VHH binders against DNA-(apurinic or apyrimidinic site) endonuclease (APE1L). Designs and how they scored, part 25

Target 1, 364 residues: DNA-(apurinic or apyrimidinic site) endonuclease (APE1L), of Arabidopsis thaliana (Mouse-ear cress) (q5xf07)
Amino acid sequence: MKRFFKPIEKENSPAAKKPCLSPEKRDGDGDGVEEEKNQNEPSKFMTWNANSFLLRVKNDWSQFSKFVSDFDPDVIAIQEVRMPAAGGKGKPKNHEELSDDTKVLREEKQILTRALSSPPFGNYGVWWSLADSKYAGTALLVKKCFKPRKVYFNLDKLASKHEPDGRVILAEFETFRLLNTYSPNNGWKDEENAFQRRRKWDKRIVEFLNKTSDKPLIWCGDLNVSHEEIDVSHPEFFATAKLNGYVPPNKEDCGQPGFTPSERGRFGATIKEGRLVDAYRYLHKEQEMESGFSWSGNPIGKYRGKRMRIDYFLVSEQLKDRIVSCKMHGRGIELEGFHGSDHCPVTLELSKPSSEMEQNQVSN
Short names: E, the ipSAE of ESMFold2; O, the ipSAE of OpenDDE; V2, 0.75 times the mean of E and O plus 0.25 times the DockQ between their complexes.

## First folded at step 10 (VHH; framework vhh_7d4b_2)

Design n3 (from k3 with F105S Y108W; at its last look DockQ between E and O 0.46; V2 from the best seeds 0.00; counts 0 for: pae E 8.8 > 2)
Fold by ESMFold2, look of step 10:
Structure n3 (fold): chain B 364 residues (1-364), chain A 121 residues (1-121)
Amino acid sequence: as target 1 above (364 residues)
Amino acid sequence: QVQLVESGGGVVQPGRSLRLSCAASGFTFSSYWMGWYRQAPGKQRELVAAIDSSGGSTDYADSVKGRFTISRDNSKNTMYLQMNSLKPEDTAVYYCAKEGYDWRSGSWDYWGQGTQVTVSS
């Protein structure tokens, strides 16, 4: 028989929100120049729909932990946490805190907390944006040495209301904003207002972009849409897909959720309105059939080999010249690099802010 | 409302055959892809065979190809898995599965309770 390993358990304080006060690691900042403009802001980002974050921690954590250790991201944006917010029936909800309302939820919270207290994750502050059930939800992990000025959980910074289903975390840094979103899936039919819910979400994103144009933006996450034919492995398959022969009344809503003409058109308009650059596509003009997709269908069944790019880094045009790399880390049709999810991690690396490199002189 | 009920499992010697059945109700059976999954002790659940709504297209995991045959009878709302030349490695709980409505939640989101298949001497 195998020996049973007994891990060390640690209790978390509900009130502990500690930003990083000093850099843990200074890789890539080794020029030896100490100037007033040498800001310590994140430059390495990762987004991942974990589908479900709890399941990945329980079943696949060694793989993901190694990936994070090797890439060493400054910021990790997670979608599909699938953990309920604190507060039960008849109790006030706290959408920023994992539920421990039952013995099972308490144990699951402890599993997540211990995993995030262990290397390499102990160096990160964690923000949760959670739903009322094991559904949707997002998380943002930021190295403690890169403290954001403020974190919001809605698209309207002036509103006090938490975003439904925990689909938004907005982190404000000194020179840019980072938006982590899990866009609602369009669905196959307009049941339960699914199509209208997606349209309203897309409109609210445009409104947000118009209100926040005073700083550069990095918008990442599972955006639940593939922009163009190059962004799917099988354009005709996805364009003609139907659930059980159902045909929506508006032809713009026909096809695979995430690849309908309506979704694609609104996404293009959103990118234009926000003056955003699709970082991956900016660097990779040709289709890459092995590694050009962030979501993969099940390796067996009708979606075998059917893949979509639906996870993005969209950055303000002002950041365009700082894009060093943007990669999707999945390969092929067998979920290599997906770490147990149906989505793979996507990474973005930015160079140093241009004000230090090209704008050191001041008219004084 | 969706119900999937597996039957036909048991204990058999290596080299023998078993035929699993999945009785389906609560949905229009003939409109959906169906599949068989298995979960061995200490392993993740894996999809071993899938069949389209008409029965015209099938696919198999490499580990069972040539030994297992998936089929369906839409008039009886029943899917089958014929398992020939069984090996100890086929020991698992076998589940039938129905194609889901949300492609991003997985292509298979309804599962039966499972039927145990044990291959041993």
Scores: ipSAE 0.011, ipTM 0.442, lowest interface PAE 8.8, mean pLDDT 82
Fold by OpenDDE, look of step 10:
Formats: sequence, structure tokens, C-alpha cells
Structure n3 (fold): chain B 364 residues (1-364), chain A 121 residues (1-121)
Amino acid sequence: as target 1 above (364 residues)
Amino acid sequence: QVQLVESGGGVVQPGRSLRLSCAASGFTFSSYWMGWYRQAPGKQRELVAAIDSSGGSTDYADSVKGRFTISRDNSKNTMYLQMNSLKPEDTAVYYCAKEGYDWRSGSWDYWGQGTQVTVSS
């Protein structure tokens, strides 16, 4: 029995072109009230060490995307991107562009680009500060409606265009600057060089702060230092931590990297000299054992249950009264809320500038 | 120079056992925590087992707890992973790791080249 498939007739209904009535140019002499473009500046910030941004995109992106959608940050600062800068072997590197120099890198770039072009990230501009290899590196995402006036990639404006290893992105807005850093970790490797590198870094930060005091600063990122005992889960453990075969150069450099007396002291001095306020500690005077740490050790092994606060929002003292919230979004010791990283997102919310504060800055 | 050489990988059926070995050299083996990582295709490398320097303390991922046993022989500079009741989800490249301060790897460094473990029917 030959079932005759009747051909469904293509009704060509001609969609009537509604004539776009050209609205008549009413020549109204409308006094252009220059709507003072109340230049909306960012007020919601997030910092997150991704411990490989590509891995997060591949393995943890749905959860992270939901988090970003729910919080809706104006700015996202990312550390440890771990993507190489563009430029083939023997060629100058472009540290602002992801490499596509190999087939593999091209594919990886495509994965990242696709992810960042999709909601909620499609509404952000992206700036990269990249190392020459899959190491360190930072990214800054800013909602397109909050476009920075200028972006820098070094602490020294007179120095090279890019900070080594891609550790710095500085965005300048109208009323403040936002600094994203991935501070060097001392580690327990190559001792002399690592400690010296960090000391030099800390010195450069202080110099930067002194030179940029003309405008309020929001400094965020993985700063690889826990300031006080309250900023670690196990002060005694971290104070006495050692790696076999490693001898620190002095007593002040003993303990867990990130929690040595020397690092803590320099960090405290930096905050004081820069007139910075630790936004989290400003709001949270007591230790929060469940959610008071931005880094958590691997749930397996020596660092099981060990946690540190090493990711910060530091704000100029002038901004302290605008601090509404500062939160670490990781919980417990099982990396809940860490989105596949060993760091959890930290967020900062600032209140809108009161109209009264704008008047006092114009009068001085 | 630190060297870690994994061996003992292979293809096995579900429910079978496999024993991995890691031969260590170039450092004082008995002074460091050691661990086993695994990386499945398209997944992040994960720590599945760790053992302290003496072998007196062991730790495991929940996914392998009760099935895997990490051990070490410091006299031979060798670490072992006994894997019992293997499952298809255990399919991965397994890496030996040494304790270190590496934030990138959760305080582990110096991986071997890895050994492939495939669990398939």
C-alpha cells in the first residue's frame, strides 16, 4: 500500500513591508539639557584566583557562570589565568592577547573566547595580562557600560608596557583606580630569588601607592599573604610550617610562605603607608571559621583543612564609608564555592557616592 | 634532579585490581609527602591519595576510599597505589607527585610522566 506523501504547499504569504513612516524632524529648539551623564562607575567587584582559567571554563563553568549571574559584578578580576601571550617562538610577545600560535593554543583560545562571549560574560570587556607561558597571568572583566578611561599593565608607568608574568592590570575610572594583582609567592623553591622577588614586589607596590595617592584605589587580587593570625585557620601550623631540605634565609622568613613574619610585617606596613583599608576585616572583626578564608588546602594530604585568607579587597581610606559588603564565597574544607579552584571568589560592594561627597571634592 | 617514574598501568576489566609503582630519585624520598594524582580525559587533574613521609598517615579521595591503598617503601624510594575494585570512572593517567609549595597544584610538585590506567569491559 503506497502511502502517497502529499506535498505540503509552501504558502508564500508576502510579508507586507509596513512603510517606516519617517518621523518628521520637529525642529524643536530643545535646550539640550546636557544630561550630566552621571557617569555610572562600577560598585560591585569580584576577585578570583582561577588556578587556570581554561580549566575552570572546561570543568566548572556552569557553576561559576551561575555565581556571576547571581552576584552580577560590575568588575571581575581574575588571577592565575595561566594562558600564554600571543607571539610565536622568537617573536615579540603580545601580553594583551591570548596565544593562537599552535593548533592546541588556538583551540584553547577559542574555548575561552566562546565562554566569555556567552551570558553572563558577553556583557563584559576583557583585558589580559599574560605571561610568556602557561603561568600566572591576570584578566580583568568590566561591564561594557563601565568602560575604563585607561588600562595599564604595570605598576610603573615609565617601565615596560607589561608587568612580568602578567601580574598587574590597573584600570582607571573617573573617581577611582582598580588594581588587580597576582602577587608573587615566595614558595619553598629557589629560595633566595623567590624571597627577593617578593621583597622587590612589595617595595614596588609601596612606590606605586605613593605615586598614585591623587585618586582613591581599590586594590584586589591574590596577594599571597595572610596578614594576621585571624586570617589563617591554624596559626601554629602555618607559623611553624617547613619543607624538608629548605632553610629560610632568616628567622623572619620562617613558616608557611604567605604567613612569614616578614611578609606579614611588610603587608601591614604597606596598608598603613598606602592608607588602605582591608574591606573584609573592616566589616568582619571576628574570625569566621567556615567562610573566613579565600584559600583552602587540598582536601587530601598535608594541608587538609588548612585555610588562609590571601585574596583581598583593599580600598583607600576615602572609600571606607562606602563599603557595604565584602564576602568570601567559599565554605568549609571541601572547596565548596571554590568553583574548582583552591581559591574562592571574594566580592566587594560599594555604595553609590552620596551627592554631598561630590560637592566637597569640587570645593577643595 | 627530581625524577618520578610511574609504572604498572594497563588495561583491566571492571572489578579487577591493579598496582601502580612510583620510583623516586634526586631527593630525600623519606622526607616528603607523596601522592597520586589522576587525570581523566577532559577533566582536571585530581589528587586521589596521599601518604606522609613515614608512611604512617594516609589520605584518600572519597571516590577511591576503601578501594585504593597508598603505601611506600622508603628503603626502595618507591611509592605504591594498590587499586582494587576498579571502575570505568577510574580510567585516567595516574601521576606520582612529590610534596612542594606549589599553589598551582595544591602544594604538590614534580610529577612523573604518568601511567595510563584504562578500565573497560
Scores: ipSAE 0.490, ipTM 0.793, lowest interface PAE 1.4, mean pLDDT 89
ESMFold2 (binder alone), look of step 10: mean pLDDT 86; pTM 0.863

Design n4 (at its last look DockQ between E and O 0.44; V2 from the best seeds 0.00; counts 0 for: pae E 6.6 > 2)
Fold by ESMFold2, look of step 10:
Structure n4 (fold): chain B 364 residues (1-364), chain A 119 residues (1-119)
Amino acid sequence: as target 1 above (364 residues)
Amino acid sequence: QVQLVESGGGVVQPGRSLRLSCAASGFTFSSYWMGWYRQAPGKQRELVAAIDSSGGSTDYADSVKGRFTISRDNSKNTMYLQMNSLKPEDTAVYYCAKDYYSGWRFDYWGQGTQVTVSS
């Protein structure tokens, strides 16, 4: 079959963008009939912790659908899907498929499937990474014309096991990798090994970054940590926060989950070790009180107005000169732009690879 | 496995009362704040009421203050919402939620129960 040119978003055009059309997507491998060029790779990305994707579809979908239509992302990374994986009672376990084991689960699966079959989502391929219960889970939607060559569901590509909470989707494209993660929350105390679980996760991320440095990376998702004081609305509030008066024995573990000195220090070390750029902070050196946070506390109670940046696009240094925009789409303290979640969408736009850059590199 | 199961919803005339229940399992109920959220079609989800781990402190949205009462029975792992003087504006799906972080966020949600206030 011959290679076909795909529609590209027109520059500075007020007209609606042409949909991206391509042959049927193929997962996990780039062995299709034809190989796509670099200029047909995704350049517009969105990440969103939906804090139940099902609830968003049932109650908030028109808002989110309009946002997606307006931004027209090539890739949508979702965290906190909160749907159980298929399998059980004579069926193979499948963490990549929504459960329909009961009438209720089948109805819920149909609700999600119907929503994703409707515009603007019908032009996206969907990958699920699910837990065994209504807990955690991630999804990745990629326009069919930008199909990934391979998709993995664990940080260790050689592992035979799916990551059990569905916290990982890793998509390989021709010239870069996209990692969608939902990092485990640190918790308030080392009950149920919560602190150890977070430290182990952070260590696994660093190991992944070191083993996969052969290609540029775009790492996005809810990383459950605010890096520095500029990344929270009320640094003293978060630094002194306690669960029912409890104080961890180590000072480095004290404070709000996601803003403890230990988590912040490990995050900084991870960014350095992976040679990553925090795309939002790279573009925005000063605090933005209206729109500088991706998570917001409840509008009533002690967390009213308390906000954190815990959703990121971290990109390899090789990509930093291609960063065009990185935006958090929530505003204020009343959950405007959150579309029913306690997290707002975060977007990244990269410039396309330059043909002059390709010409120079070829002419060595 | 955290489970939250709401019950007690229904259709009721304006000015009447309903009592919602939330049966909780899979966690130490008495250690956490709990809350009730509601969502009407086409509107943002709204935190209606929250109650601390002991039942000693409560918070309410202005729209329900004085009409709704949140309570809990830690011996039965159950939270309640007594809804008095119901108005058509109270029509929504009501969700029980578990607070993980002392009011920071609610990270587990029930399936919801429908409350319809229609004349």
Scores: ipSAE 0.035, ipTM 0.533, lowest interface PAE 6.6, mean pLDDT 83
Fold by OpenDDE, look of step 10:
Structure n4 (fold): chain B 364 residues (1-364), chain A 119 residues (1-119)
Amino acid sequence: as target 1 above (364 residues)
Amino acid sequence: QVQLVESGGGVVQPGRSLRLSCAASGFTFSSYWMGWYRQAPGKQRELVAAIDSSGGSTDYADSVKGRFTISRDNSKNTMYLQMNSLKPEDTAVYYCAKDYYSGWRFDYWGQGTQVTVSS
């Protein structure tokens, strides 16, 4: 006896159209409270070379998320994203969009998207500057309440082409610009070409700084250079570092990539020419052996305990008096605070513009 | 695309042995240093062992030195970690890693394989 269960007809109760009460034109004499557009600009910044952003999301995300929640940065600059740009084989690449051209890449994109949509990251807008492959690449996260006026992806032509390898994101705010870069490393193997590439890069940076002097700059990222001996844990080790079978043609190119005399010299010249202040070194005049470095070598082998400061916040001199703090968040030689990367986060805090400083810039 | 697939993890008693394998693809395996990382719950990921491209040179964390042996078969694009005399403190997810920069830095971890050492 097959009991025919009669489907209960769900009575579609007609949703009562709430009458749109036409807001009465109250002719209120709106005393124009000039809403002091206290144009809230970012004041807390973080830069971090993730050494594969996907790997961090997969393996280290809880710890990193806690760090971000605790610090609550307004802007997060990420280097070495290592995700390919969208665009299948033979198609133009979109270097601002994560690839979903394969099943694997689609899944990876979903993982990243999900992570970035979850707290605390869900409150950020995300910009990508990506390479054609899982190489280099940068990301910029900005709290939605601090939306940039414009975002660029090149040093040379602010309006046109994407920087190769996704090494540049430039965000323009009202009173300053924020530049996120992943500077090319000289490397060991691609020796002559790599040195030339870095020299060309440094030249382009100087040109950029000269062209953009109209507005204060915050320049952050992995710059792949330690400026002075105080910026490395073992100056002699790095100065004499060699690759087996390779001798640089010039004495100025000898040593560890990132710590050659040539790189250091160019970096110093760049800072001087651009009128930039190294925010960390501005506040920290002495070497801090436990927490003064942004990069740490492998815990085993010849680089154990070897550390470099190669991640920076450089700010225009006009902003130097606003520097409240600049910190390396890595500690020791065991990659504590590195969140699975060989780089630790670096943070910058700026004070709010004093109302008095705005008046003096309008009068000159 | 670089792919690293770990296998051989499991649950073992203290003092026992386990052998991990990493199958590599998407790059010239024989040209790169390789390594093993591990991450215990609530701890940072740490390098456990590294091996040069030829297999002629190896490095180990002090915590595993004398107990673990890293090796590779370039003909099979496979790296191994022989883990002997396992201890509870060896409990972690173990990750295969590819060298990024001539043994200076590692990247491209696999999904990992769980190793649990418990009585």
Scores: ipSAE 0.024, ipTM 0.449, lowest interface PAE 3.9, mean pLDDT 86
ESMFold2 (binder alone), look of step 10: mean pLDDT 84; pTM 0.849

Design n5 (at its last look DockQ between E and O 0.41; V2 from the best seeds 0.00; counts 0 for: pae E 7.2 > 2)
Fold by OpenDDE, look of step 10:
Structure n5 (fold): chain B 364 residues (1-364), chain A 120 residues (1-120)
Amino acid sequence: as target 1 above (364 residues)
Amino acid sequence: QVQLVESGGGVVQPGRSLRLSCAASGFTFSSYWMGWYRQAPGKQRELVAAIDSSGGSTDYADSVKGRFTISRDNSKNTMYLQMNSLKPEDTAVYYCAKEGYDSYWRFDYWGQGTQVTVSS
């Protein structure tokens, strides 16, 4: 018995085009209250070398998330992301995108993406500057309400290419620029041109500062240098530190990487030439042994108890009067407050621009 | 490419001993500090032992001091962890670690790890 399934004829009822009533142009002379676009710019900043962002997400994320929730930064600058840029073998790399080129990398990307989409991080835009491998790399998180006008990934504005190893993110806001850097480590010796690499970097920074003097700068990140003796826990130890008995031929390059006379000198010169203020040192004139350092050595081994301040907020001199607070959030020698990294978060708070300072810039 | 391959993990009773090995390749083994990390379930990864490039200096976490011994044979590109008087709290994945190249005193390279389980 051939059951003839009658095809139900779908009656095409003609959807009546509701006439778009052209709203009458009421010529209301609305006095355009120029809503003074109270240009809400970021005023709370955090920098943190994560020593592998993925590891922090996997192992330390709850504590870090709580910290971020409690402090509620407008901007989070991350160094040592250590995630590879997208682009498979033989393909051009996209240094702004996390790799998913392998099953493992795809899973890792998913972990990071999920973490960053969850509170409190879901309210941030994320920019990546990545290396070709699980090395270096930086990230910048900015609350969505404070969207930068432009983001760059090189110290040279004319350069279309990312900084090698993903060491730079530059965000331009209306009244200032924010530079996130992971400065190359000087190394113990001139292996693979490590000294030259750092010197070249420092020179490029100075050039950048000179070219960008038109707008105030907030420069943050792991700068891999302790400026003065007060910025290390054990000055003699760091000054005399050696790698396996190796002594550099130049005395200025002797000591712990990050604390050589050469590095310190270049850093001081850079700050001076750029008219930058070390925000932490501006507020804290004395050494704080418990909470005055951003890096702490591993509790086991040669560097047990050894600490350095190598993570900075440097601000243009023009912003110095707006500095409200700058804090190291790590304590002691047991990596308390480091959230699984060997670096602790550093925070900066700026006061809101006083309405009076806006009037004086328009008159000159 | 740096390669670290752990071996020697297993299940043992409390009070017993275990010896872990790490085979290293892809770098000048004798030039770097090496270490052992462990990660217990729900805990952070922690450094438990470190050894200098020559093997002349060692350091230990307080939790393993006197029970664990780190050593290395540079001629074989191999590091060892002798674990004596094992306790249930020593249950973890143990990772061989290499000192980072561009970092301060930290270990940036790890093996895949070997499971150590101490249970009665």
Scores: ipSAE 0.256, ipTM 0.688, lowest interface PAE 1.9, mean pLDDT 87
Fold by ESMFold2, look of step 10:
Structure n5 (fold): chain B 364 residues (1-364), chain A 120 residues (1-120)
Amino acid sequence: as target 1 above (364 residues)
Amino acid sequence: QVQLVESGGGVVQPGRSLRLSCAASGFTFSSYWMGWYRQAPGKQRELVAAIDSSGGSTDYADSVKGRFTISRDNSKNTMYLQMNSLKPEDTAVYYCAKEGYDSYWRFDYWGQGTQVTVSS
């Protein structure tokens, strides 16, 4: 087995670089301000567990940058940033800011900042939701012309709260909400309350979905669960997987983390209770062995060729008829299209809601 | 804290053998897949061998298959790489790697590396 990674780029700070912060499409003169009421919202989305985002910037950035340039997403949701939050010594933690407490962390922050300031990423605002160590964490990149009304880092919509490990970014736009999550992995055993931790997370998601809102939801991210047998490449392999022969006491907890009956059942109930549509599966009723999975095992080792769909776009039923495409961009078993991660990008495209805005136009 | 310490590197002639060792601490060694990565000057790192938690399953990159053998001794928290029929293209820094805690299928913890140089 071989994988092709680019060498880690040397840390370098270009002199005198001043990227433009304004949208590429506008020239400063506009006569359509009234025509743009309720029409200037994101419609092209990407989610990606980058595992780790820093390593992808160092090793795999040119290919990912080209992918982003070609797809031109309005929103990029990142999971597994794996960078610590600022405020490590005596200062209060700031979970929204990358740490620079050591020379190494400062250099790593500069690598990320420089990459995100360069084309095509310079046109995006960035929000971080970070853990206290190089673990988990999420990021949200939104084209500057689509700036969200509010951003929260928790499921309770509290300005002063962050979810543990930086697993949540909730962005509210004018007509919808976008939730970027990195669900905790279930684990193989209920050691250190791993199963209980996942159940509590799943319960908190259901509680969030049950709170009233006048806006439909787009929920994306690495949800660390494959819903049904069609969502894994080898159902028998995953259903009977064991850690060194260990068998959990409840058969509902047996199998690969992310494919246990308990996780799958809770996920189905969550989708139903939240009145959500699994966008990919809504459009693709049959298994696609070449490109129907978002996670792929390492090309060497016991998981070679073993693949799961665990990265999703789940959308409110109100958005169902606007789903134009939902795609996993990885192919085969050699991690083509994964850009160095064990997860590939997943994209969602929604149609524009302009026809109903035209019907409701009032200029009298 | 995960610690992985490689040893056994050196300078050898083509066709000779070396055995690398990786001493592991700070985690339950017998619960995780382990692997060996290498990185030559100017090249990307590559995973060359992997072994499951019990030692029952192994796999290798095509470039080393038949020449390298990965093994582990869970009673000593040690992984090994037996490198036979060494070639100049095997010259690299070799890193011991541990499967991640919460993913069970990713290798993202590294040792400091040990240099292997195969010169004619």
Scores: ipSAE 0.022, ipTM 0.493, lowest interface PAE 7.2, mean pLDDT 82
ESMFold2 (binder alone), look of step 10: mean pLDDT 86; pTM 0.866

